# Ledger of designs, part 35: VH-VL binders against Rhythmically expressed gene 2 protein (Reg-2)

Target 1, 260 residues: Rhythmically expressed gene 2 protein (Reg-2), of Drosophila melanogaster (Fruit fly) (q94915)
Amino acid sequence: MRSLSRFRLITFDVTNTLLQFRTTPGKQYGEIGALFGARCDNNELAKNFKANWYKMNRDYPNFGRDTNPQMEWQQWWRKLIAGTFAESGAAIPDEKLHNFSNHLIELYKTSICWQPCNGSVELLQQLRKELKPEKCKLGVIANFDPRLPTLLQNTKLDQYLDFAINSYEVQAEKPDPQIFQKAMEKSGLKNLKPEECLHIGDGPTTDYLAAKELGWHSALVHEKSYAYLVKKYGEDIDRDHVFPSLYDFHKKISDGAVVW
Below, E stands for the ipSAE of ESMFold2; O stands for the ipSAE of OpenDDE; V2 stands for 0.75 times the mean of E and O plus 0.25 times the DockQ between their complexes.

## First folded at step 17 (VH-VL; framework fv_bexmarilimab)

Design v4 (from u1 with heavy chain K105E; at its last look DockQ between E and O 0.92; V2 from the best seeds 0.90)
Fold by OpenDDE, look of step 17:
Structure v4 (fold): chain C 260 residues (1-260), chain A 123 residues (1-123), chain B 108 residues (1-108)
Amino acid sequence: as target 1 above (260 residues)
Amino acid sequence: QVTLKESGPTLVKPTQTLTLTCSFSGFSLDEYGVGIGWIRQPPGKALEWLAHIYWDDDKRYSPSLKSRLTISKDTSKNQVVLTMTNMDPVDTATYYCARVQTYTESGYFLDYWGQGTLVTVSS
Amino acid sequence: EIVLTQSPGTLSLSPGERATLSCTASQSVSSRYLHWYQQKPGKAPKLLIYYARLRQSGVPSRFSGSGSGTDYTLTISSLQPEDFATYYCQQYGSSPFTFGQGTKLEIK
């Protein structure tokens, strides 16, 4: 992993980079819904969850943080949950919605709903083993609500990380430069330069291009082919910095096959 | 390949209603986050956003023109229709339809445009 | 509404020169909502930069975007003949989703 020794700050996205859902939100919602007497088809829940995800992000960006007036992130999720079930034919009664939504909100803070992505834990372990904390900081930059620290703790990823930045608290979502700047500040490193930073994520725009445009080094973890990615997002994506998984990234780094 | 094309009358009389159709291919309005927007440009002037419709049938209108505008979609035909009532010579412009797109589910932009159609309002 | 003011109105330069175009918003706009379009005479606008800094697919590397808050900039490092056009900034954050008045980049 000699090629990483040049970096003083390495940051990761969370969703579909370090952590992924164990089951689809549709299935998870279906299970919990059943406990509360809201029964509906899991596929419908999945479909409507995705729909409401887009709606909510469109209308109330950054989990409500960027809304005027500001919406609390719990309320944001409550609205998403309510819409998902309502559109699935299993509307949650108002008197139960608070408790029901809170149950889901709390559940998604735990390892019940999340699992490490392929190679994430091993990579973090190796990085901490080889890179001294005083020389290189490991952090998280995620479009996420304030549950992020608790989630990282509950999944035991926090032990490898020096800090975690979520978009809600810093009031900026990727690809906004501000959230990356906040990460540099949070690192506490003196005279840190963009070229000394590496960001790893699954978002071609939010992670890879965003970081690269700021002068950071960037690695994209994505299942799609390079041809697909460059066609859709442009030629600024470097083939040598696209990996199918963190496992593959780790292997390439270990083999000295990655040039920055 | 994404393509959009505007169609409709190129000449409208004052007080009449303009109906424009945007026909598109290469994508579907069933896709999450996708929409169709209408923008116009008077000759030699700047661009003006009019309205757009999202995949979920959510509609947004320019506040100043809202009372005159109606936007609708037919997903099965890959068409979006814009109507504008009480046309006036000041409404003479090239009218464009464009795809509304997002990569973050929050930030939207217009990534593909039709060639535009010049609509002249005259007696 | 958010008013976007572009400057200069007209920019006369020669091929090979650096072009700097400004877009100033009447109130703060997130970079996620700020975009740049290129329009050539008799043609439809073309998306050039989205999210203030990211080049649309097919856009040459000589184009770059920067800025935050109320001030955004489009830069063309070395002008090519095909770059002479009108450039518009747009905000897609608050309705109405307004455009700037445009900067015409013409050949000197």
Scores: ipSAE 0.935, ipTM 0.961, lowest interface PAE 0.5, mean pLDDT 96
Fold by ESMFold2, look of step 17:
Structure v4 (fold): chain C 260 residues (1-260), chain A 123 residues (1-123), chain B 108 residues (1-108)
Amino acid sequence: as target 1 above (260 residues)
Amino acid sequence: QVTLKESGPTLVKPTQTLTLTCSFSGFSLDEYGVGIGWIRQPPGKALEWLAHIYWDDDKRYSPSLKSRLTISKDTSKNQVVLTMTNMDPVDTATYYCARVQTYTESGYFLDYWGQGTLVTVSS
Amino acid sequence: EIVLTQSPGTLSLSPGERATLSCTASQSVSSRYLHWYQQKPGKAPKLLIYYARLRQSGVPSRFSGSGSGTDYTLTISSLQPEDFATYYCQQYGSSPFTFGQGTKLEIK
């Protein structure tokens, strides 16, 4: 891991970087909906989940934390779930909504709904083996609700990590510089400089560009081609720091093929 | 290639209703997180936001002009229409449409603009 | 309503110099809602900086944004002839969504 020796802090995004859904929300919601008598087509649920994700983030940012007055994050999810089913043709009765929503909320903090992304566990294992915590801190920075620590425990990733920052708790979301600054503080490292920090994520704007603009180094893990990414997000994306997966990132780091 | 173009009358009389159409290409209002906004600029003056419409038909209007504005979309035609009633000479301005875009779902900006159309209100 | 006050109103500089343009909000604005636009005479505005500090595609690296809360800054590190234009900041978070009055950057 010579390519990483300059870094005292390495942070990761969670969704589509370290962990991914085991099945789509459309399929998972459809299965739970059937148990509660709210049968909907899985494709309609997937479509309307995504639509409600956009609506909720627009109207109640940061899971309701950044709203005045503040909305509880469980209420935020309950509203998203209710809208998703109603728009898909099967409204959930008010007397069932609380229990239905709580069932989904509990399920999505477990490995029933989440699995590691390709190469994530192997990379974390090797980093923890070769980069001792007194020399390099490993952490998570995620736009996420307070279930994040429990999710990391239930997927067994917590053993490799020194800390995790969720946007709800700190009242700041990526790409806001504040959440990166709080991660530097949470690391406990003295005299930590931005150029000693690496952020790895799948969001071209929220992870890659946000960290890079703060003087951190960053790596982008993304399914789209470099040509697509630079056309959409601009020329500040470095071809040498874009990887199809953490597996590919890990291989390149091990081969000494990455230069910062 | 994202393009937007404003069309409509360039001269209206006081009290008349102005109807402007934004025709766009290179994207669709079927895309999540996308919208069309209308902004005007009186000659030599600053920009003023008027209204916007999101992909899900959610609509926002400048509070001072809300009673005079109506915005609608036709996704199949890639068009958004702005109507402004009771025009007055002070409404003389260049009217722009622009794409409302987000990369975070919570923060929006105007990334591509039409060339604008000057609307003059006079008797 | 959030009033955005830009200063100076006019900034006269030569090519090669550094330009610093200020945008002050009457109330705190999250950086995710603060954006900068460039407008040349007779042309539509163009987005330069979104989320206070991120460059739009095609914008040269000499443009940078910074700030938080009520105080935001656009910096042009070494002015090129094509940079002489009017610059507007905008907040797009709290209705009415407002623009600053503009800073005109002109050749000295």
Scores: ipSAE 0.843, ipTM 0.919, lowest interface PAE 1.0, mean pLDDT 92
ESMFold2 (binder alone), look of step 17: mean pLDDT 92; pTM 0.943

Design v5 (from u1 with heavy chain T104S; at its last look DockQ between E and O 0.89; V2 from the best seeds 0.90)
Fold by ESMFold2, look of step 17:
Order: structure tokens, then C-alpha cells, then sequence
Structure v5 (fold): chain C 260 residues (1-260), chain A 123 residues (1-123), chain B 108 residues (1-108)
């Protein structure tokens, strides 16, 4: 992997980069809802989950950490879950909401709800084998709540990683520079320069552009074409650093086809 | 192609209510994460945010003007309406509507603006 | 209310020079709430930089943003004739959402 030899730090996003949902939130919420007597249509639950994801991130950023007064992240999720079901036609009774929401919260820290994205395990295995920790650190930077370390452990990805940063604990989220700066500090590397860092993620703005504008190198893993991405997000996206998957990224790196 | 255009009276009398309509195309207010904001600029002065409305009908108003402002949307017509009561000569300004957009879901900005409409309050 | 103070009020430079425009907030503002707009006389404002550092589509690479906390900067690396305009910073994180008073960039 000679095209990666310049990097002393390589970081990954989690959701839709290293890990993806095994089933949609609509389906998973629907199954648990039926168990607790709150029957809703799975498509309505999916729609309203997405709506509440937007509303909660707008009104209570960073899982409630970045609000006044600060909200605990479990309460943040309870509010999201309650709104999702109520808007879908079957509100969870107040006296049951805590146990219901806690069940979903616990389930989403396990491999029951998450699976590796295509190529993620194989890439991490080869990076760990070929890039010794003394010369290159591997980490995670995720807009995520404090379940992140447990999730990485339960999905067996933690063995390949030197550290993981979640936005809730550090009180900083992508695309803000502070979370990337925290990752550089967490690496423990002396005299680390931005151009020695690579960030790999699926977010055109939150991952790719955010890291690139700090002087890092970036790789974007995204289902949409380069043409679509440039039209929407601008010309700062490099054609040679957009890949359909980590599998494709890994193949291109192995073939020596990536230039930084 | 995203476009926005302000329409309404260009001349109002003191104490009257101003009603402005923002007509837009190239997007819909039933899309997650978007909204319409209103900003004004008195001649030769800085920009001042007035109000905005989000896709989920959440509404925010400038606190100093809140008692005078009402914002509403008609998603089927791709329109947002701002009313401002009790107009005064100091309210003479160019009024703009702009799209509220987010890529992070927590950080919002005004990515496309209408051409603006000058509203003069005469007395 | 978060007050954004832009400095200088007027900046007189020649084409080809480097321009540095400052925006200082009275309270800390997360980068994802800080944006820059350009306004030419008689025209609507145009978004240049969002989230403090990211260029809007179609904005030339000579424009860049930096900063965090209370201190933010817009830089134009080599001024072109079309860059002479008024520039506003804006915070969109804490109500009331506010703009700076503007920096007028004019031909020296």
C-alpha cells in the first residue's frame, strides 16, 4: 500500500463508511413497537424517524450536548423515539416510554442492528497488518453518542483501531475543525502535520470537504457519481478521491491507482 | 435551478401592514432540512434577519420585531408569506427572501437569495 | 445577542493584492454557524463561505475562510476587479441571528 506511505494518521467515519444498519430503522422500530403494543406502518416509521432526526439535530445539536440546558443523550433518543411513534399514529404511553426507548438504545449498540459495510473489515485488516501503529495510527471520527466504543467492540472493529472519537464526549461535531484537531491530539503523534492525515467518510461536507479544508487529504465513499457530487457540493471535490465503497477504495489503493 | 422572488407593495403608509410573498422554484418546502428566511437592508445599511420558517413549520422571529411579524407557508404553491404590522418610516428597506439550507443538519445558512424588493414607508 | 464586529470597516486595495477581512464575535460561535456573504452595489447578497471554511459551489478558490471561537477571517488571495464589494459575516446559531456591519472592499 505505497500510496498510503505518506500518512501517519488515517481516520474513518462510522455510519455508511465502516458500519451500516442491518435493517432500516423503520423496520426495526416497527418490530419493537409491535412487541410493546405500538403498531405502526414501517414506511411511516421510516419517514418520521428521518423527520425527527432532522428536527432533533436542528433543535438539540450533538445529541443534546450542544444545547442550553444540556440534554443527556439517552433523553435525546427518548424524545426522538417518542416523536417518531406519535407522528406515525401510535404514541408510546408515558409510563412505558423509558423501558421502550432503553430497549431500542441497547439494541442499537449491537451487531443485531449493525453490520460492516462492504470491504471495511478487509481494508482494516490489511492496514493493521501493513501499517504498524508506531508509524501510522488508525482511528474513528464520528458524529455519534457515547455508545460508539461499545458498538465498535460488539462489531469486532475495535481490534483494528488505535482510537475512536465521538462528537458527544468531545463536545465538537463534524464539520467543525475542533473534532479533527481532537483526533490529531488523540493519536499521540509528535509533530503531526495536516498533510500527513487522511480522512475517509461518506459525508461530502461533514467528512470530505471539512477535512480537506483543514489541509488533510480526504477520500469520499459515496453511492452518487462524481458529476452529481460536484454539481451539488462544488468543485473542491477531487474526481480521483471519490469511490463507490471501501471495497473499491481498497482495490484502487492496492493497484497503485490513487495519487494524493 | 433554485430561484426566489419577492412580491408585494413597494409603497405603504405608516401604521399599515406590509404583506410580502416569496415565490420560489427548484426545491420544495416538504424537503427535509430546508426553509425560507426573510432579511431586510435599509438603504446604505447592514443586513438584518427578520424571520424564517422551516419545512416542518417551525418558525423563528427576530425578538425585537416578534410582536409585529407573522410568517407562514403554502407548500403546494411554493410560497412563503411574511406580514409586518404597524409599519414606520424606519422600516424602509429592501426586503429579501432566501433559502435556508443545511448539510450538517445542525448548521444552517442562506444559500440562494431573491433579487429583493424595496419597500418605502411614506409619511 | 451575539454582536459581530467586522474590521476594517473599509479596505482599500489594488487588484492582485491579498485581502484579509476580520469578523469578531462577542461570544464564541461554532464554525458551522458562521458564514460569509458578498454584496455588490444594487444586488442581492451572495453566499461565499459556509461553516466558516467551506466554499459555496461556483465560488473561486482565491476565497478562503478560517477561524474559530470568536475570531474569523475571510481571505482573498489575489484580488480581481469583480471582488470589490461589501462583505458580511453572519452567525446563524443563536437567536437573534445576526450579521456583521460589513467590510467595504474598494479600489485603491
Amino acid sequence: as target 1 above (260 residues)
Amino acid sequence: QVTLKESGPTLVKPTQTLTLTCSFSGFSLDEYGVGIGWIRQPPGKALEWLAHIYWDDDKRYSPSLKSRLTISKDTSKNQVVLTMTNMDPVDTATYYCARVQTYSKSGYFLDYWGQGTLVTVSS
Amino acid sequence: EIVLTQSPGTLSLSPGERATLSCTASQSVSSRYLHWYQQKPGKAPKLLIYYARLRQSGVPSRFSGSGSGTDYTLTISSLQPEDFATYYCQQYGSSPFTFGQGTKLEIK
Scores: ipSAE 0.866, ipTM 0.931, lowest interface PAE 0.9, mean pLDDT 93
Fold by OpenDDE, look of step 17:
Structure v5 (fold): chain C 260 residues (1-260), chain A 123 residues (1-123), chain B 108 residues (1-108)
Amino acid sequence: as target 1 above (260 residues)
Amino acid sequence: QVTLKESGPTLVKPTQTLTLTCSFSGFSLDEYGVGIGWIRQPPGKALEWLAHIYWDDDKRYSPSLKSRLTISKDTSKNQVVLTMTNMDPVDTATYYCARVQTYSKSGYFLDYWGQGTLVTVSS
Amino acid sequence: EIVLTQSPGTLSLSPGERATLSCTASQSVSSRYLHWYQQKPGKAPKLLIYYARLRQSGVPSRFSGSGSGTDYTLTISSLQPEDFATYYCQQYGSSPFTFGQGTKLEIK
C-alpha cells in the first residue's frame, strides 16, 4: 500500500461506500410498520420511500438544515416516513406518528439496518495497521444527519476513524467545498495540502469530481462501468481511479497497481 | 441521446392564450428527480425562468407570472405543455424547454435544452 | 428573489487570453445551486458548469468555476474562437430560478 503513504488525510463517504443497508428501506419499513399496525406491500413502500427521498431532498435539502426556516432532522425523517406510508395506503395516525417515526429513526442508528460494504472493514483495518495516526488521518465525509457518529460506533467503524463529518452539523452538503474544508480542519493536521488528501466515495459528482476539483485525489467506488460513467459525467473521471468495490480498491492498492 | 423540442404557434394575438408543447426523448419523466422547465428570452435580452414540472407532478411557477401560467405533463407521450394567458407584445420571446436535472438530489440545473421557438405577440 | 449580477456586461478579449467572468448574488447561495450556461448567437443555452465548479460532460478543461457565498467566477484560461458567446449564471437555492443578465464575451 505504498501508494497511499503520500497521503496525510484519507476520507470516506458512508452510504454505499463504507456501509450499506442490510435490507431495502421498503422491507425494513414494512416490518416495523407491521408492528405498529400499518400493513402495506413492501414493494410499494420501497417505491414510495425512494420517491419521498427525492421529494424531501428537493424541498428540504440537507435533512432540513438548508430550509428556511430550518427543519429539525428528526422532523425531516418523520415527514419522509409519514409520506412513504401514506402513499402506500397505510397512513400513520398522527397520534402514533411520533413514536413510530422515532422507532425507525433509532433503528437506523444500529447495525440492524446497516452492514459494511464489501471490503470496507478490511481496508480500514489495513490502513490503520500500515498508517500511523500521527502521519495520516482517516475520516468520514458524508451527507448525513447527526446520527452518523452513533452509527459508526454501533457498526464499530469508529475505531478506525479519527473523525467523522456529517453535512447537517457542518451545514454543507457534498459537493460543497466547505464540507471538505471542514474535514481538513477537523484532521488537525498542520499545513495540510489538498494534494495530500484522498477522498473515496460512490458519488461520481458529490464525491469523486467534487474532491478532484478541489485538488484532492479521488477514488470512485461504483458498480457501473467506466464507459457509462465517463459518458454521463465526463472525461474528468480517471479510469484508473474507478473501482467496483473497496475490496477491489484494496487489492489494487496492495498490488501497487494504482498510480496517483 | 437526450433531445427536446418546442412546438406551438409562432404568432399570437394580444390577450390570447399561448400553448406550447415540449416533446422529449432519451429519458422518461418517470425518472426520479427529473423535470421539464420552460425558459424564455426576449430578443437581445436575458433568460427568464417561467415554470417547471417534476416527475412527481410537482409544479413550480415564476411568482411574477404564476397567475398566467399552467404547466402539465403527459408522461406516456413524453410531453409537457405550458399555457400562458393574456399574452402581450412584451411576451414576445424565444421560448425554450429544458430538462431539469440533479446529481445531488437537491441541486437542480438545466442540462439539456430544446432549440427554442420564437413566439411573436402582435395584432 | 435572489438577484444575480454579472460583470462585466461586455468583455472584449483576443484568442489566447484569459477571461474572468463574475457573478454576484444578492444573497448567499450554496455552490450546488449555482450554475453557468453558454449561449451562442441564435442558439439555445448550453450547460457549462454545474454546482459552481463541475464541468458538464464535453466541456473543455479550459473552463473552470469557483466561488462561494455571494461571489462566483467563471474562468476561461485560454480563449478559443468558439468561446466567444454570452455566459449566464443561474441559481436555484431559493425560488424562483433566476439568471444573471449575462456577460457577452466578444472578440477584440
Scores: ipSAE 0.931, ipTM 0.959, lowest interface PAE 0.5, mean pLDDT 96
ESMFold2 (binder alone), look of step 17: mean pLDDT 91; pTM 0.931

Design v6 (from u1 with heavy chain K105R; at its last look DockQ between E and O 0.90; V2 from the best seeds 0.88)
Fold by ESMFold2, look of step 17:
Structure v6 (fold): chain C 260 residues (1-260), chain A 123 residues (1-123), chain B 108 residues (1-108)
Amino acid sequence: as target 1 above (260 residues)
Amino acid sequence: QVTLKESGPTLVKPTQTLTLTCSFSGFSLDEYGVGIGWIRQPPGKALEWLAHIYWDDDKRYSPSLKSRLTISKDTSKNQVVLTMTNMDPVDTATYYCARVQTYTRSGYFLDYWGQGTLVTVSS
Amino acid sequence: EIVLTQSPGTLSLSPGERATLSCTASQSVSSRYLHWYQQKPGKAPKLLIYYARLRQSGVPSRFSGSGSGTDYTLTISSLQPEDFATYYCQQYGSSPFTFGQGTKLEIK
């Protein structure tokens, strides 16, 4: 882990970096919908979930936190769920909406809906063993609602982490610099310089470029080739800091093959 | 490769209705998070946003011009049409269409622009 | 309506110099809604910086953006002849979506 010795702060994204869905929202919503009498085609649910995900983020950004007036994040999800089912042909009656949506909201804070990404647990275990908290802080920076701490606990990742920042509570989303600055503050490290910080995530814009532009170092974990990524996101992506998975990142770090 | 092009009349008389078509290629309005916006620029002056339409048919209009504007899309033809009623000489401007894009689903920007078309309103 | 005030109106500099262009919003604007465009005479605007500080593909590294809240800045670290143009900031978060009045960067 010598390649990482220069860092006093290492942060991770969650979705598609540390954790991923066990099954698609279309399939999961379909199964729960059937139990509540809202039977819909799973393909329609998947399509309309994605549509409502885009619409809700456009119209009520940051799970409603950045809306005027502010919307509660649970209400944000209830609205998304209601729209998804209504557009798929099975509107949920108003008197049942609260219980139905709350069931889905609670389910998605558990390991029933989430699983670790390839190599994430092994990397965190070794980092915590070799990089003690007094020398290097490990954290999460996620565009996520307040369920994040509970999710990390339920998936057993919290034991490796010193803190977790969710965008709803801090009222700032990646790629906004404020969420990265808040993570530096939350670390409790004095005189922390950007070049002593590493951010690891799957988002070319929200994670990699956002952190790099602030003077942090960053690593991109992404399934697409470097050629694809440069063509779409530009030349600011460094070939030597793109990895197919956290497993590959871990191996390269252990071999001393990564230079910052 | 993304391209956009504005087409329509270059001369319009006062009170007439202007109809502009944005023809585009390299993307589809079936793609989530994508839209087409219309922006104008009077000669020598700043840019002014007029309207946009998204993939989900959500439409937004400049409040000061809302009563005069209509935007619509034909996804199968890769076209967006802007109609502006009751044209006046002060509406003389270069009219641009541009792709509305997002990498965050909440923050949008205009990443590709057409070359623009000058519309002159004169009797 | 959020008014974006750009200053100076005209900035006269020589190639090789550093340019600093200001954009001040009448109300706080999240950086994810603040963008910069470059427009050369007779041409359409071109996206330069999105989300206040991220470069669009193909934009040279001498361009950078910074700021938050109401105060945003576009910086060109070493001016090239092709950089002399008019620059607009834009907010795309609150309707009506507005542009600044522009800063014309010209050769001194």
Scores: ipSAE 0.808, ipTM 0.909, lowest interface PAE 1.2, mean pLDDT 92
Fold by OpenDDE, look of step 17:
Structure v6 (fold): chain C 260 residues (1-260), chain A 123 residues (1-123), chain B 108 residues (1-108)
Amino acid sequence: as target 1 above (260 residues)
Amino acid sequence: QVTLKESGPTLVKPTQTLTLTCSFSGFSLDEYGVGIGWIRQPPGKALEWLAHIYWDDDKRYSPSLKSRLTISKDTSKNQVVLTMTNMDPVDTATYYCARVQTYTRSGYFLDYWGQGTLVTVSS
Amino acid sequence: EIVLTQSPGTLSLSPGERATLSCTASQSVSSRYLHWYQQKPGKAPKLLIYYARLRQSGVPSRFSGSGSGTDYTLTISSLQPEDFATYYCQQYGSSPFTFGQGTKLEIK
C-alpha cells in the first residue's frame, strides 16, 4: 500500500461505499410496518420508497437542510415514510405516524439495517495499521443526516476514522466544494493541499468527479463497466481509478498496481 | 441515443392557443428523476424557461406564465405536450423541449435539447 | 426570482486566447444548482457545465467552471474556432428556472 503513503487525508463515502443496506428499504419497511399493523406488499413498498426518495430529495434537498424554511431531518424522513406507506395502500394514521417513523429512524442507526461493503472493514483495518494518524487522517464525507456518527459507532467503523462529515450538519451536499473543504478543515492537518487528499466513493459525479475537479485524487467504486461510466459521465473518469469494490481497490493497492 | 423533437404549428394567430408536442427517444419518462422541460427563445434574445413535468407527473410552471400554460405527459407514447393560451406577437420565439436530469436527486439541469421549433404569432 | 447577470455582454477574442465569463446571482446559489450552456447560431443550446464545475460528457478539458455563492465563472483556457458562441448560465436553486442574459463570445 505504498502508493497511498503520499496522502495525508483519505476520505470515504458511506452509502454503498463503506456501508450498504442488509436488506432493501422496502423489505425492512414491510417488516416494521407489519409490527404496527400497516401491512402491504414489500415490492410496492420498495417501489414507492424509491419514488419518495427521489421526490423528497427534489423538493427538500439535503434532508430538508436546503429548504426555506428549513425542514428538520426527522420530519423529512417522517414525510418520506408516510408517503411510502400511503402510496402502498397502507397509510399510517396520523396519531401513529410519529412513533412509527421514529422507530424506523432509530432502526436505521443500527447495524440491523446496515452491513459493511465488500472489503470496507479490511481496507480500513489495513490503512490504520500502515498509516499513522499523525501522518494521514481517515475520514468520511457523506450526503447524510445527523445519524451518521451514531451509525458509524454502531457498525464499529468509527474506530478507524478520525472524523465524519455529513452534509446536513455542514449545510453542503456533495458535489459542493464546501463539504470537501470542511473535511480538509476537520482533518486538522496543517498546510494540507488538495493533491495530498484522496476521496473514495461510489458516486461518479458526487464523489469521483467532484473530488477530482477540486484537485483531489479520486477512486470510484462502482459496479458498472468503465465503458458505461465514460459514456455517461465523460472521459474525465480514469480507467485505472475505477474499481468494482473496495476489496478490489485494496488488492490493487496492495499489489502496487495503482498509480496516482 | 437520447433525442428530442418539437412538433406543432409554426404560425399562430393572436389570442389562439399554441399546442406543442415533444417526442423523445433513448429514455423513458418512467425513469426516476427524469423530466421534460420547455424553454423558449425570442429571436436574438435570451432563453426563458416555461415549464417542465417530472416522471411522477409533478408539474412546474413559470410564475409569470402559469395562467397560460399547461403541461402533460403520455409516457406510453414518449410525448410531452405544452399548451399556451392567448398567444401574442410577443410570444414569437423558438420553442425547445429538453430533458430535465439530475445526478444527485437534486440540482436539475437540461442535458439534452430538441432542435427547437420557431413559432410565429401574427395576424 | 433569482436573477443571473452575465458579464461581459460581448467578449471579443482571438483563437488561442483565454476567455473568462462571469455569472452573478442576485442571491446565493449552491453550486449544485448552477449550470452553463453553449449555444451556436441557429442551434439549440448545449449543456456545457453542470453543478458549476463538472464538464458534460464530450466537453473538452479547456472548459472549466468555478465559483460559489453569488459569483460563478466559466473559463476557456485556449479558445478554439468552434468555441465562439453565446454562453448562458442557469440556476434552479430556487423556482423558477432562470437563465442569464448570455455572453456572446465573438472572434476579434
Scores: ipSAE 0.934, ipTM 0.960, lowest interface PAE 0.5, mean pLDDT 96
ESMFold2 (binder alone), look of step 17: mean pLDDT 92; pTM 0.945

